# Designs tried in a protein design chat: VH-VL binders against Transcription termination factor MTEF1, chloroplastic (MTERF1). Part 47

Target 1, 262 residues: Transcription termination factor MTEF1, chloroplastic (MTERF1), of Arabidopsis thaliana (Mouse-ear cress) (q84x53)
Amino acid sequence: AGETSDTGILFREKLIYLQDLNVDPHKALRVNPSLRSAPISSVVSVETLLSSTGLSRPAVGRILDMFPDLLTSDPESEILPVLRFLSNEISISEQDIPKSISRCPRLLISSVDYQLRPALTFLKTLGFVGRDTITSRNTVLLVSNVERTLIPKIEYLEEGLGFTREEVAKMVVRSPALLTYSVDNNLVPKVEFFIEEMRGDVKELKRFPQYFSFSLERKIKPRHRLLKEHGILMPLSEMLKVSDGQFNHWLLELRLRSAERR
Key: E = the ipSAE of ESMFold2; O = the ipSAE of OpenDDE; V2 = 0.75 times the mean of E and O plus 0.25 times the DockQ between their complexes.

## First folded at step 18 (VH-VL; framework fv_libivirumab)

Design N06 (from P02 with heavy chain G33A D54N G55S S56G N57S K58I; at its last look DockQ between E and O 0.71; V2 from the best seeds 0.00; counts 0 for: pae O 6.8 > 2)
Fold by ESMFold2, look of step 18:
Structure N06 (fold): chain C 262 residues (1-262), chain A 123 residues (1-123), chain B 112 residues (1-112)
Amino acid sequence: as target 1 above (262 residues)
Amino acid sequence: QVQLVESGGGVVRPGRSLRLSCAASGFTFDNYAINWVRQAPGKGLEWVAIISWNSGSIYYRDSVKGRFTISRDDSKNTLYLQMNSLRTEDTAVYYCARHPYWSGYRTFAFDIWGLGTTVTVSS
Amino acid sequence: DIVMTQSPLSLSVTPGEPASISCRSSQSLLYSNGYNYLDWYLQKPGHSPQLLIYWGSYRASGVPDRFSGSGSGTEYTLKISRVEAEDVGVYYCMQALQTPFTFGQGTKLEIK
């Protein structure tokens, strides 16, 4: 473990290294006490593997600050398997590997055998195959537990919307972000508002699952109030997909058309 | 314990062929890109070729393109260099050398080197 | 091809004294990810090369801290703070930025 026996000097070198990498040393030691006794060469080897994927040093620092347990991981046995999974089983290109990691650093602390591959297998049963396969843009789905997270979200959409498993599967393949929303803090409030306040037809949510990606307070409610005030019916996609400027323009045009003779 | 051992060197006349082998042990061979590097007698080091961990990327120095073929057999943990149309200037000790972390092209460092095998091309 | 130039090509050092070797590249080795793709190797007499420094300044595992690397872009330096008998051999810099990977000419370090 090195030529020196002075724990104080070696420990200070680790702290300086972490600071140079923009990793908060207090947080890192609190989260990962094993870091105190780890050789600095082992810690540097983690930076080395992550940087070899194409990540910049600042990006590596941000990841290690977010997940300090990585600082004591063995690169070959604990990190490289994740990178090989992304490359071989997800088929993410060399250029996209650092983007995938940056979008979802939690991948690096996830077991391939107990988390990532089971999640991939489940997602394939929903239709994430072929042209609709998992890409670097939605690898966050792979870090969600199948039994505790993914299945409950699917079951809520079935129960709350009255759709078959196959219909919900088609919805989530078209809009994978649905599997990232909290049932209690997102799905429930938005379904309740749509049914109770907007008097909506649930079939429209099947056609436009992107409804759940819009802010209830910032966009859905304000635009609904304006349409209600003017007695205007507008499909969800026309109501929500456009900028505030385009929405107000279309609203004005519809008001003018209803008031003028053709 | 981690080691690379080259074999297959010898003395041949110009125009002949030779196949070098590099046997790997003590590490997970198919995680690594491996290179051939050579050193002519009394001269410096010269990179020859690289093969990626999955054989998907292969590069050669210009002076050996079309004559040398690098390959690997991961079931045998062995790297190969097939050298055809040998020239006097190919006379060298040939080393295999491991990259620790290769994803595509931009790696760092040769962290493990073999002992070398001697190729002599002379009339 | 990136040309690597070392100086001096030969160096005689009294044991315990410092040594310094320079390496210049014909183009920058600083890649867009912020790393300098420059390695240093030592080839001891009768042995294969061994890695000392990578990315300009990172010491390889097991390399004593008397070895240090510095520099960026096109100019790099390897320093040995106090030379020991086991340090004799030929030192090479190598650019690892692009194929063909290229080495400097070597610097032979001898003990006086």
Scores: ipSAE 0.445, ipTM 0.752, lowest interface PAE 3.2, mean pLDDT 88
Fold by OpenDDE, look of step 18:
Structure N06 (fold): chain C 262 residues (1-262), chain A 123 residues (1-123), chain B 112 residues (1-112)
Amino acid sequence: as target 1 above (262 residues)
Amino acid sequence: QVQLVESGGGVVRPGRSLRLSCAASGFTFDNYAINWVRQAPGKGLEWVAIISWNSGSIYYRDSVKGRFTISRDDSKNTLYLQMNSLRTEDTAVYYCARHPYWSGYRTFAFDIWGLGTTVTVSS
Amino acid sequence: DIVMTQSPLSLSVTPGEPASISCRSSQSLLYSNGYNYLDWYLQKPGHSPQLLIYWGSYRASGVPDRFSGSGSGTEYTLKISRVEAEDVGVYYCMQALQTPFTFGQGTKLEIK
């Protein structure tokens, strides 16, 4: 009777601790059944390691809520290797480690040997070396599957757009986010619009790969329509880099000038 | 199971040198920062030095800078403290203490301590 | 250097009674991550120091629940709800925020 009461109390304490950390206990227990029997010290040890990187407690809580398996992970064998990888192989500064983790928590549940390092190796072949190395801002590429996610994008740019490997490499290094966009839902529609509706030269996409970061429906199409109505042609970079306010102001000025000529 | 064992203490004259060792067992040594902490007879605890898991970061208390050198041999799971130009005020029990997950300027706690080794500097 | 100041320096307590030790830092130990980098250690007579509390309020493994840490910023308190004979020793607070790590003077706890 005493042992059962003690286990109950300890379990309750663990739940309270999780709640205090803003981790949903129900979700955590559902996703990670081993958490039920794990001592609270296991959770604390993980929190300790993560917090030691500079992560705020709320950030730690969010991460642990997102990936409940981490709650019973071994800090030394499962988490620390990832941190070491980021520090030693990616050369991410201590200050940027927590930023990297916050931006891409999946790093913590990724295998160094089977995911992160192979991804890095592949990315290096694309030119992510030296000054163009992976940073805290694009660590998501390290958790991307090389065969299923990265290679298809490269292939589309090469085969679909007719770019050389070297050209594609330059593009992705300048705009790493390209490797995060869906081919079917992002790249293809934007390319089609650019070529068919805008009558653009595909070479301009090499020069301005950031084109793919802008919303087709909310920004590219509307601005193009307005420009077309005014018979104005401009480079993609000029069209898209300006704020909405600046664009509207510019357009207004054009309209006023046109009215004065009438 | 987890253990730190200091050795190398002794009696020396001022100006002499001594090398302390701290042998670690029961844990992955190269994952941890390790500290030296000393305690003069009848006095409180005093932090001496720290070395990070990869030896990339080393810090000393000011009073031992230039005289003491902290180092580690991960292949031997051993921490060292080379003490040169010893002074009478260096007389103390010297503890090694494990520091989980220390990097740069941030620390957690000294969660494992050795039994200590005694260093006596006397003329 | 961050200066740590403990009070009292000595405490005599009757078994079963509560005890309280204060620790003050010359600088805030609250880090940007929201944790207070303050540790409490106990050194029992003839033994090495042992960790009691870390981050101001977290009990180390194996530490009885009669021990509790509280505080933030520059003021911290270690409390023992019911002092036992085995709690005799010198208690140290330590700031773990930055090097050099610095300890309080220590508080000697004795049993009446």
Scores: ipSAE 0.014, ipTM 0.550, lowest interface PAE 6.8, mean pLDDT 90
ESMFold2 (binder alone), look of step 18: mean pLDDT 91; pTM 0.941

Design N07 (from P06 with heavy chain R98K; at its last look DockQ between E and O 0.65; V2 from the best seeds 0.00; counts 0 for: loop humanness VH .298 < .308, pae E 2.6 > 2)
Fold by ESMFold2, look of step 18:
Structure N07 (fold): chain C 262 residues (1-262), chain A 124 residues (1-124), chain B 112 residues (1-112)
Amino acid sequence: as target 1 above (262 residues)
Amino acid sequence: QVQLVESGGGVVRPGRSLRLSCAASGFTFDNYGINWVRQAPGKGLEWVAIISWNSGSIYYRDSVKGRFTISRDDSKNTLYLQMNSLRTEDTAVYYCAKHPWIFSGYRTFAFDIWGLGTTVTVSS
Amino acid sequence: DIVMTQSPLSLSVTPGEPASISCRSSQSLLYSNGYNYLDWYLQKPGHSPQLLIYWGSYRASGVPDRFSGSGSGTEYTLKISRVEAEDVGVYYCMQALQTPFTFGQGTKLEIK
């Protein structure tokens, strides 16, 4: 029926439904107390909408567990506008809508008018247009606040690396992942290590922005340490793009070539 | 109140045309895919055609493909079925029926609201 | 086309007794997303069809809990735990997996 309580038979039915969907009921109720009074038919209507996009039932469960506030959302006024935006304004195909949502479920809790569209408008000014437009693979950029998140990252790449706005715009259009990295926890530490410890040329970071995608502690530092110990110079791309096995093989080959020349 | 109302049925001779309309009220029409389903006198249900919420996906039953055209006018909240080259086998009550949500015209899960039907009779 | 086969085609039931209707498909209706694309509809005498069950086992809004759907893949069952006079009519299963969407032959339920 319509009304439910946290201790009644209808409340237990709601808990069983959530468990069958692999949504943690205790977490969901803690995060979204309104769920206690929500009729189960309203909760199921959210599942039906998400599933109609092509999402699998396990994917729907994962999304709802991640964002329990969706369980009490009005599908027509709060979720459908996001799906229309992805389809009509981003032009994501029917086949790619579920992939975009799975990659970035936060889209579903984002305001089209106050978050998604302003972000899209800003990204277009950087050159995310035409063949370089936003796709289902990088819709995560749309959930970033323009003033508090996107602009500071652009400004750091300009001022921290000494590049022009035009150079930075081209760089991020070629490598959109740059706009997803934390300035404080990723960009700054990696730039500092590259300049201060590796004595690197900043122009190499423009040519190989993938440097920022590698773990500082698990890959960059250990491999730099090994190269330094053996007095070997290696371009960032050769140093970082390869598996540990390939890196060790290349290190050995470079040591052998150096010895043969001497 | 959510409602679908069909009109445009009638009696026609084989080879002629009819246009059916389905007027929608009580919901945001352009959020939903809509179907035509028919039922011959004394017979079961038979799906005819579907149009998606944005007209991007349109599918027909093979026996009507090339003869029938489904379309929608979202400004008038109206679905249409243009039926050309009618055959006696097309004699049926025609229902419009909507999907619950906007995606997947061929992988939807229900016809949740049905109209009252309009009768088409094709006879010599 | 996916062929849908219902049995029985006719059913006479004493009020208060249970009823069961079977539906078989020529292909699995379980899609890779984990849902069974099988609906059940009731067409009461003189009325349009109405949705009872979707995705094999989900009850539509307003449908009494004496109606239940079960099954997966190629075999599905609609059960009425206690038949009432208002339940008379023709029951159809339909596959919604792929176009053309196809209905079973129908099962006429009558009261003895």
Scores: ipSAE 0.473, ipTM 0.772, lowest interface PAE 2.6, mean pLDDT 88
Fold by OpenDDE, look of step 18:
Structure N07 (fold): chain C 262 residues (1-262), chain A 124 residues (1-124), chain B 112 residues (1-112)
Amino acid sequence: as target 1 above (262 residues)
Amino acid sequence: QVQLVESGGGVVRPGRSLRLSCAASGFTFDNYGINWVRQAPGKGLEWVAIISWNSGSIYYRDSVKGRFTISRDDSKNTLYLQMNSLRTEDTAVYYCAKHPWIFSGYRTFAFDIWGLGTTVTVSS
Amino acid sequence: DIVMTQSPLSLSVTPGEPASISCRSSQSLLYSNGYNYLDWYLQKPGHSPQLLIYWGSYRASGVPDRFSGSGSGTEYTLKISRVEAEDVGVYYCMQALQTPFTFGQGTKLEIK
């Protein structure tokens, strides 16, 4: 009777602690059943390690809520290797480690040997070396599956657009986000619009891979329509890099000039 | 299980040198920053030096800068403190103490494990 | 250097009674990550120091729940809810925010 009462009390304390960290205890227990029997010290240990990187407590809570399995992970054998990998193999600065983790918490639940390192190796083949190495801003590429996610994008750019491997490598290094976009839902539609509606040259996409970062529906199509109405042709970079305000202002000026000529 | 064991203490004259060692066991040594902390007879605790897990960061208290050198040999799981130009005020029990996690660029927050200490006496 | 000031420097307590030790820092120990980098240590007679509390309020492994830490910024308190004979020793606060790490003067706890 006494042991059960103690266990209950300890369990409640653990739940309260999780709540204080802004971790949903119900979700955590559902996703990570081992958490039920784990001592609160295990949770605190993980918190301590993560926080020691410079992460704020709220950030730690968000991460743990996102990945409840971390709550019962062994910090030394499961988390620390990832941190070491980021530091030693990716050469991410100590200051940028918490930023990397915040941006891509999945790093913490990724295998160094089976995911992160292989991804890095592949990315190096694409030119992510030296000054173009992986940074805290694009660590998401390290958690991307090489075969299922990265390679298909490369193949599309090569086979679909007719770019060489070297050209594709340059494109992705210049715009790493390319490797995060869906082929079917992002790349293909944008390419089709560019070629068919805009009557663009595919080579321009090579020069301005950032094209794919802009919304087709909210940015590309509307601006193109407006330009088309005015009989204006401009490079993609000029069309898309300016703010909405600047674009509108520019358009207004053009309209005024046109009216004055009439 | 986790243990730090200091050695190398002794009695020396001022101006002499002494090398302290701290042998670590029961944990992955190269994952942790390690410190030296000393305590003069009948006095409080005084932090001396720290070396990060990868030796990339080393800091000393001002009073020992230029005289003491902290180093580590991860292959031997051993921390060292080379003490040169010893002074009478360096007389103390010297403890090695580890941080709970990696130090290098990571914030330290405690000394979770301490050794038993080794005594250094500097007297004329 | 950050100066740590403890009070009182000595404390005599009857077993079973509570005890409280104050620690003040010359600057805030609250870091941008929201944690207070203040530790409490106990050095029992003839023994090495041992960690009691870190980050102001986190109990180290194996530390009884009668020990608690509180505070933020520049003011911190260690409390013992019920002092036991085994709690005799010198208590130190330490700032771990920046090097050089600095300790308080220590507070000697004795049993009446």
Scores: ipSAE 0.555, ipTM 0.801, lowest interface PAE 1.3, mean pLDDT 92
ESMFold2 (binder alone), look of step 18: mean pLDDT 92; pTM 0.947

## First folded at step 20 (VH-VL; framework fv_libivirumab)

Design M01 (from N03 with heavy chain I50G R98K; at its last look DockQ between E and O 0.75; V2 from the best seeds 0.00; counts 0 for: pae E 2.2 > 2)
Fold by ESMFold2, look of step 20:
Structure M01 (fold): chain C 262 residues (1-262), chain A 124 residues (1-124), chain B 112 residues (1-112)
Amino acid sequence: as target 1 above (262 residues)
Amino acid sequence: QVQLVESGGGVVRPGRSLRLSCAASGFTFDNYGINWVRQAPGKGLEWVAGISWNSGSIYYRDSVKGRFTISRDDSKNTLYLQMNSLRTEDTAVYYCAKHPWIFTGKRTFAFDIWGLGTTVTVSS
Amino acid sequence: DIVMTQSPLSLSVTPGEPASISCRSSQSLLYSNGYNYLDWYLQKPGHSPQLLIYWGSYRASGVPDRFSGSGSGTEYTLKISRVEAEDVGVYYCMQALQTPFTFGQGTKLEIK
C-alpha cells in the first residue's frame, strides 16, 4: 500500500536498489536522513537524470555514494540548472558534460548563482577566456570559493614568488592545477625548500610551475640530497621529470664519470 | 498538466513540402530532448528524428535524411519538422514525444509524454 | 538497423487472467554502461502511445504494478498479472540503444 505509512518491505526494496547501484545504504542514510521517507520513484528519478547526460550506471552509483544528498534532490530545480550552466555558460559540448561531471561530481551539489557563476567570473579576470576558457577537464576550479580559496592562492603566488598579478595569471592559465594546491600544505613548504635549501631562482618556478606537482618528501627532497652529495647542479625540469629508475641510472653514470676524472 | 500538441498536417502531392509544429506547455521546454515518431495507416510505430535539449545533437532515420529537418525554438516552446520532397511512404500520423531529460548522445530511453498526433497524407 | 521481433502478434485474454508478450532483438540491448535499452509502450484504440516500462524493467510513473518487465540482452518480456478491460490496445517494444530507434511489430491485446 502506501496510503499514509511506509512498510518494512518498501524500505527493504529501497536498500536493495541502493546496493545494486553500488551505493552504501548505511552511509547514505547517515548522511541524508530524508532518504528514509523518500519514495523509491524519487530516488530513481535522480538516476534517470544523471544517466540522461551520458553517465554510465557505475558512474551514477559512484556519484550518489559520494554525495548521498543528491538521492533526495529535486532533479528539475536542483540538478538541471547545473547542467544548463555547463552547457550554456561554459559551452561544454553534450559529449563532454558527463566527463566533466565524472571528474568533478561536486558540481552537482554546487549553487550556480552563489558558487559556480562567481567562480567563473573571477577565473575570467585571470584570463580563462577565448582559447584558454574553462573546459570539461578543469571544471573543478568552479567549485572553489573565490574569497576563501582562489584569491588566497593567487595572493600567495604573487607575494611568495614576487611576481606581478599578470605573471601569476599567465602561470595559472597555462597550469590550472596551481589553483588546486593547498597554500599551507603544498605551496609554502615547496617554495621554502626551493629558496632556503636548494637556493633556487624563483624565475625558474615561473618557467617550470610543474615543480609544485611533485612530492616534496618522496621526490624533491630525496633527489636534491643525492645531487648535493655528488656536487651536481641540474635544472628543475631535468631533476624532476624522469622516473626514479631513470634518475638513479643517470646518477650512476655521473658517479662513474667522476671516478674516471678523479 | 504537461502537454504536447502537433499541427501542420494535411494532404499534399508527392514532391511538396509541409512544416509540422509541436507546441509544448506545462513544463520547461528547453530542459528536454524531443523526437518525432510516425505511424503509417494500419502499421506500427517508426522513429523519425530526435533533437537534444540545446540542439547540439540531431539524429534522423536514413529514409528522411536530407529531406526532413528537425529544429526547436525554445522562445516559443515549439518543436518543428520541416518535411521537403515528400513521398507517398511518408504518409502517417506524426507524433512528437518527449524524453524525460536532456537526451544527449546516440542512445535514449523513455518517451514519457506523447502528443495527440497530426496526419500527413502524401497522395497523387 | 536492430530488428525487434514480438510474439505473439495478437492475443485474446479473459479478464482477470495473466498475459505475457515477448520481444527479441537482433543484437544485445544491454550496453557496457549497465543499462538495457528496451522500452515498452501501449497504444490504446484511438489514442497516442503511452510508456509502460523503460530500461527493460523500470516501471514508468503512474503505471499500475500489474505491469512488469523482465529480461536482458536479446530477450525481454512484458507481463500483465491480471488483465483489465482498459489494457486493450497494441503493445510495442522499442530498442533505444542506437539510431534509428526501432519498434517491434506490435502485439494486439483483446478481451475475450
Scores: ipSAE 0.541, ipTM 0.818, lowest interface PAE 2.2, mean pLDDT 89
Fold by OpenDDE, look of step 20:
Structure M01 (fold): chain C 262 residues (1-262), chain A 124 residues (1-124), chain B 112 residues (1-112)
Amino acid sequence: as target 1 above (262 residues)
Amino acid sequence: QVQLVESGGGVVRPGRSLRLSCAASGFTFDNYGINWVRQAPGKGLEWVAGISWNSGSIYYRDSVKGRFTISRDDSKNTLYLQMNSLRTEDTAVYYCAKHPWIFTGKRTFAFDIWGLGTTVTVSS
Amino acid sequence: DIVMTQSPLSLSVTPGEPASISCRSSQSLLYSNGYNYLDWYLQKPGHSPQLLIYWGSYRASGVPDRFSGSGSGTEYTLKISRVEAEDVGVYYCMQALQTPFTFGQGTKLEIK
C-alpha cells in the first residue's frame, strides 16, 4: 500500500512538472507510453541538456511537447550526438545551435548516421560547401529525405525546366528554400504561370530562383495582372522584391507619366 | 562509477611551476566541460579555470591569467592545469569539477562531480 | 565580477529543526532563458564539495527532499526542512551565470 502511494505521488509530480514546462501530459503519455514509468529525473535531464544549448525554457517545453519521445531519451546517446554533429560537422556556432533547434526541432529526433550525415553528404554534392554550407536557417534540409524529398525537386528542375545539374546546383545554393517546396503544389504551378501567363523566359528563373518563394496567389498573380493591364514588362526580381507599398507607388508613378505623355 | 582523480600536487617555491592532472573515469569524458576549483586552507571555494567539452572555450580567473593554462587530452580522459610563476596565494587544495552539460562556455550550471582534490603548497 | 553574499556565516541547529541560508548576488542571476543560474554546494568536513541544488531550485541526483532551493533575481534561499547530523558542513552558493564563477563566503552549519 505504501509503494503504490509513493508511485502515485511521484507520477503526479511528474505530470505537474510537465505542465509547468507547458508539455501536455496526456499527449505525452499517449505518444510516449514509456514516460509513465520513467522517473522525473529523466525528463529533467533532457531539459537540462536542451537548456544548456541556450534554449529558453518555453522553447524547451515546446520542443518536448512536439516530440514527447524526447522526454525519455538518453541525452548522451540520442541528443548529444545531434548537437555535436551540428557543431562539428556543420560548423554551426554555439549561438546558432539553439536557433537551429528552435527552427527545426526534428533535428533532435533524427539519426546522425542514417539521416543527417547522409543528407549533408548529398547537399555537399549540390554545392553546400564552404561559405555556402548549411546554416541555422536551412537545417531543415538535413532532416529531409534525400530520395523522397530532395532528389525529386532536383529532377524536376533538370527535367521539367531543362536545367543542367550545374545550373540547378547554383540555384539551390542561392535559394536553399527551393528544396523545401512541394513540386506539385508550388514549383509546377508557378512555372506554369510564368511560362503560360507571363510568357516568361525560363532562363530568368535561373537568375532569380527566389521567384519560387513568393506566393502565387497573393503576390505573383496580382502584380502580374496589374502590370499587364498597364502594358508594363518588368523583370521578376524588380516585380517581386519590392514591398507592396513600393510596388503601388511605382505603378502610380508610371501611370502618371503615361498620362502626361498622353 | 563516475570519478575524477586529481594528482600532481606538492610543495614548491614561489616562481616555480607545477602541473596538475585530473583523471576521469566512468563517463564519456569528451562530452563534458571541466573546471578547476581551489580552496585555500581554512578558506572558501574559488573557481580557477574552465574548459568546454571541445576545448573551444577556455576561461580563467583574472588572478591566474597568463600564469595558468588549462587543457585536456580526451584520448587519455585527462584534464590538466599547468601552473607557472606560482605564488604563495596559489596555495590550496585543487579540485577538478565537471559540468553536467556544457555546450556553451559562458553559462554553465553546476559542478555535479568533484574530485578528491590535490594539495598545492607554495612556500618560500 | 558578480559578488555573492551569504548569510548567516554560521548556523547552529538542533537536529530535527529547520534551517535557512540566504544568498545574495550583486546582479540578477535570472537569465533571459528563464533560469536562475545559482547553485548550492555542501562541503562536509574532510570531504569534497557536493552539488545540492542547481538553477536555484533543481535538486541534484541523490539529494534528499529535505533540501530545497528558492529565489530569483538577486535573492536566493536554501532550506533544510529537518536538519540531520549528516548535514553538518559548509554550504556555498555559486553563481553560474558568467565567468568567473563566484562563490559565497560559505555558511558553516553545526549541530547543537
Scores: ipSAE 0.392, ipTM 0.747, lowest interface PAE 1.5, mean pLDDT 92
ESMFold2 (binder alone), look of step 20: mean pLDDT 91; pTM 0.942

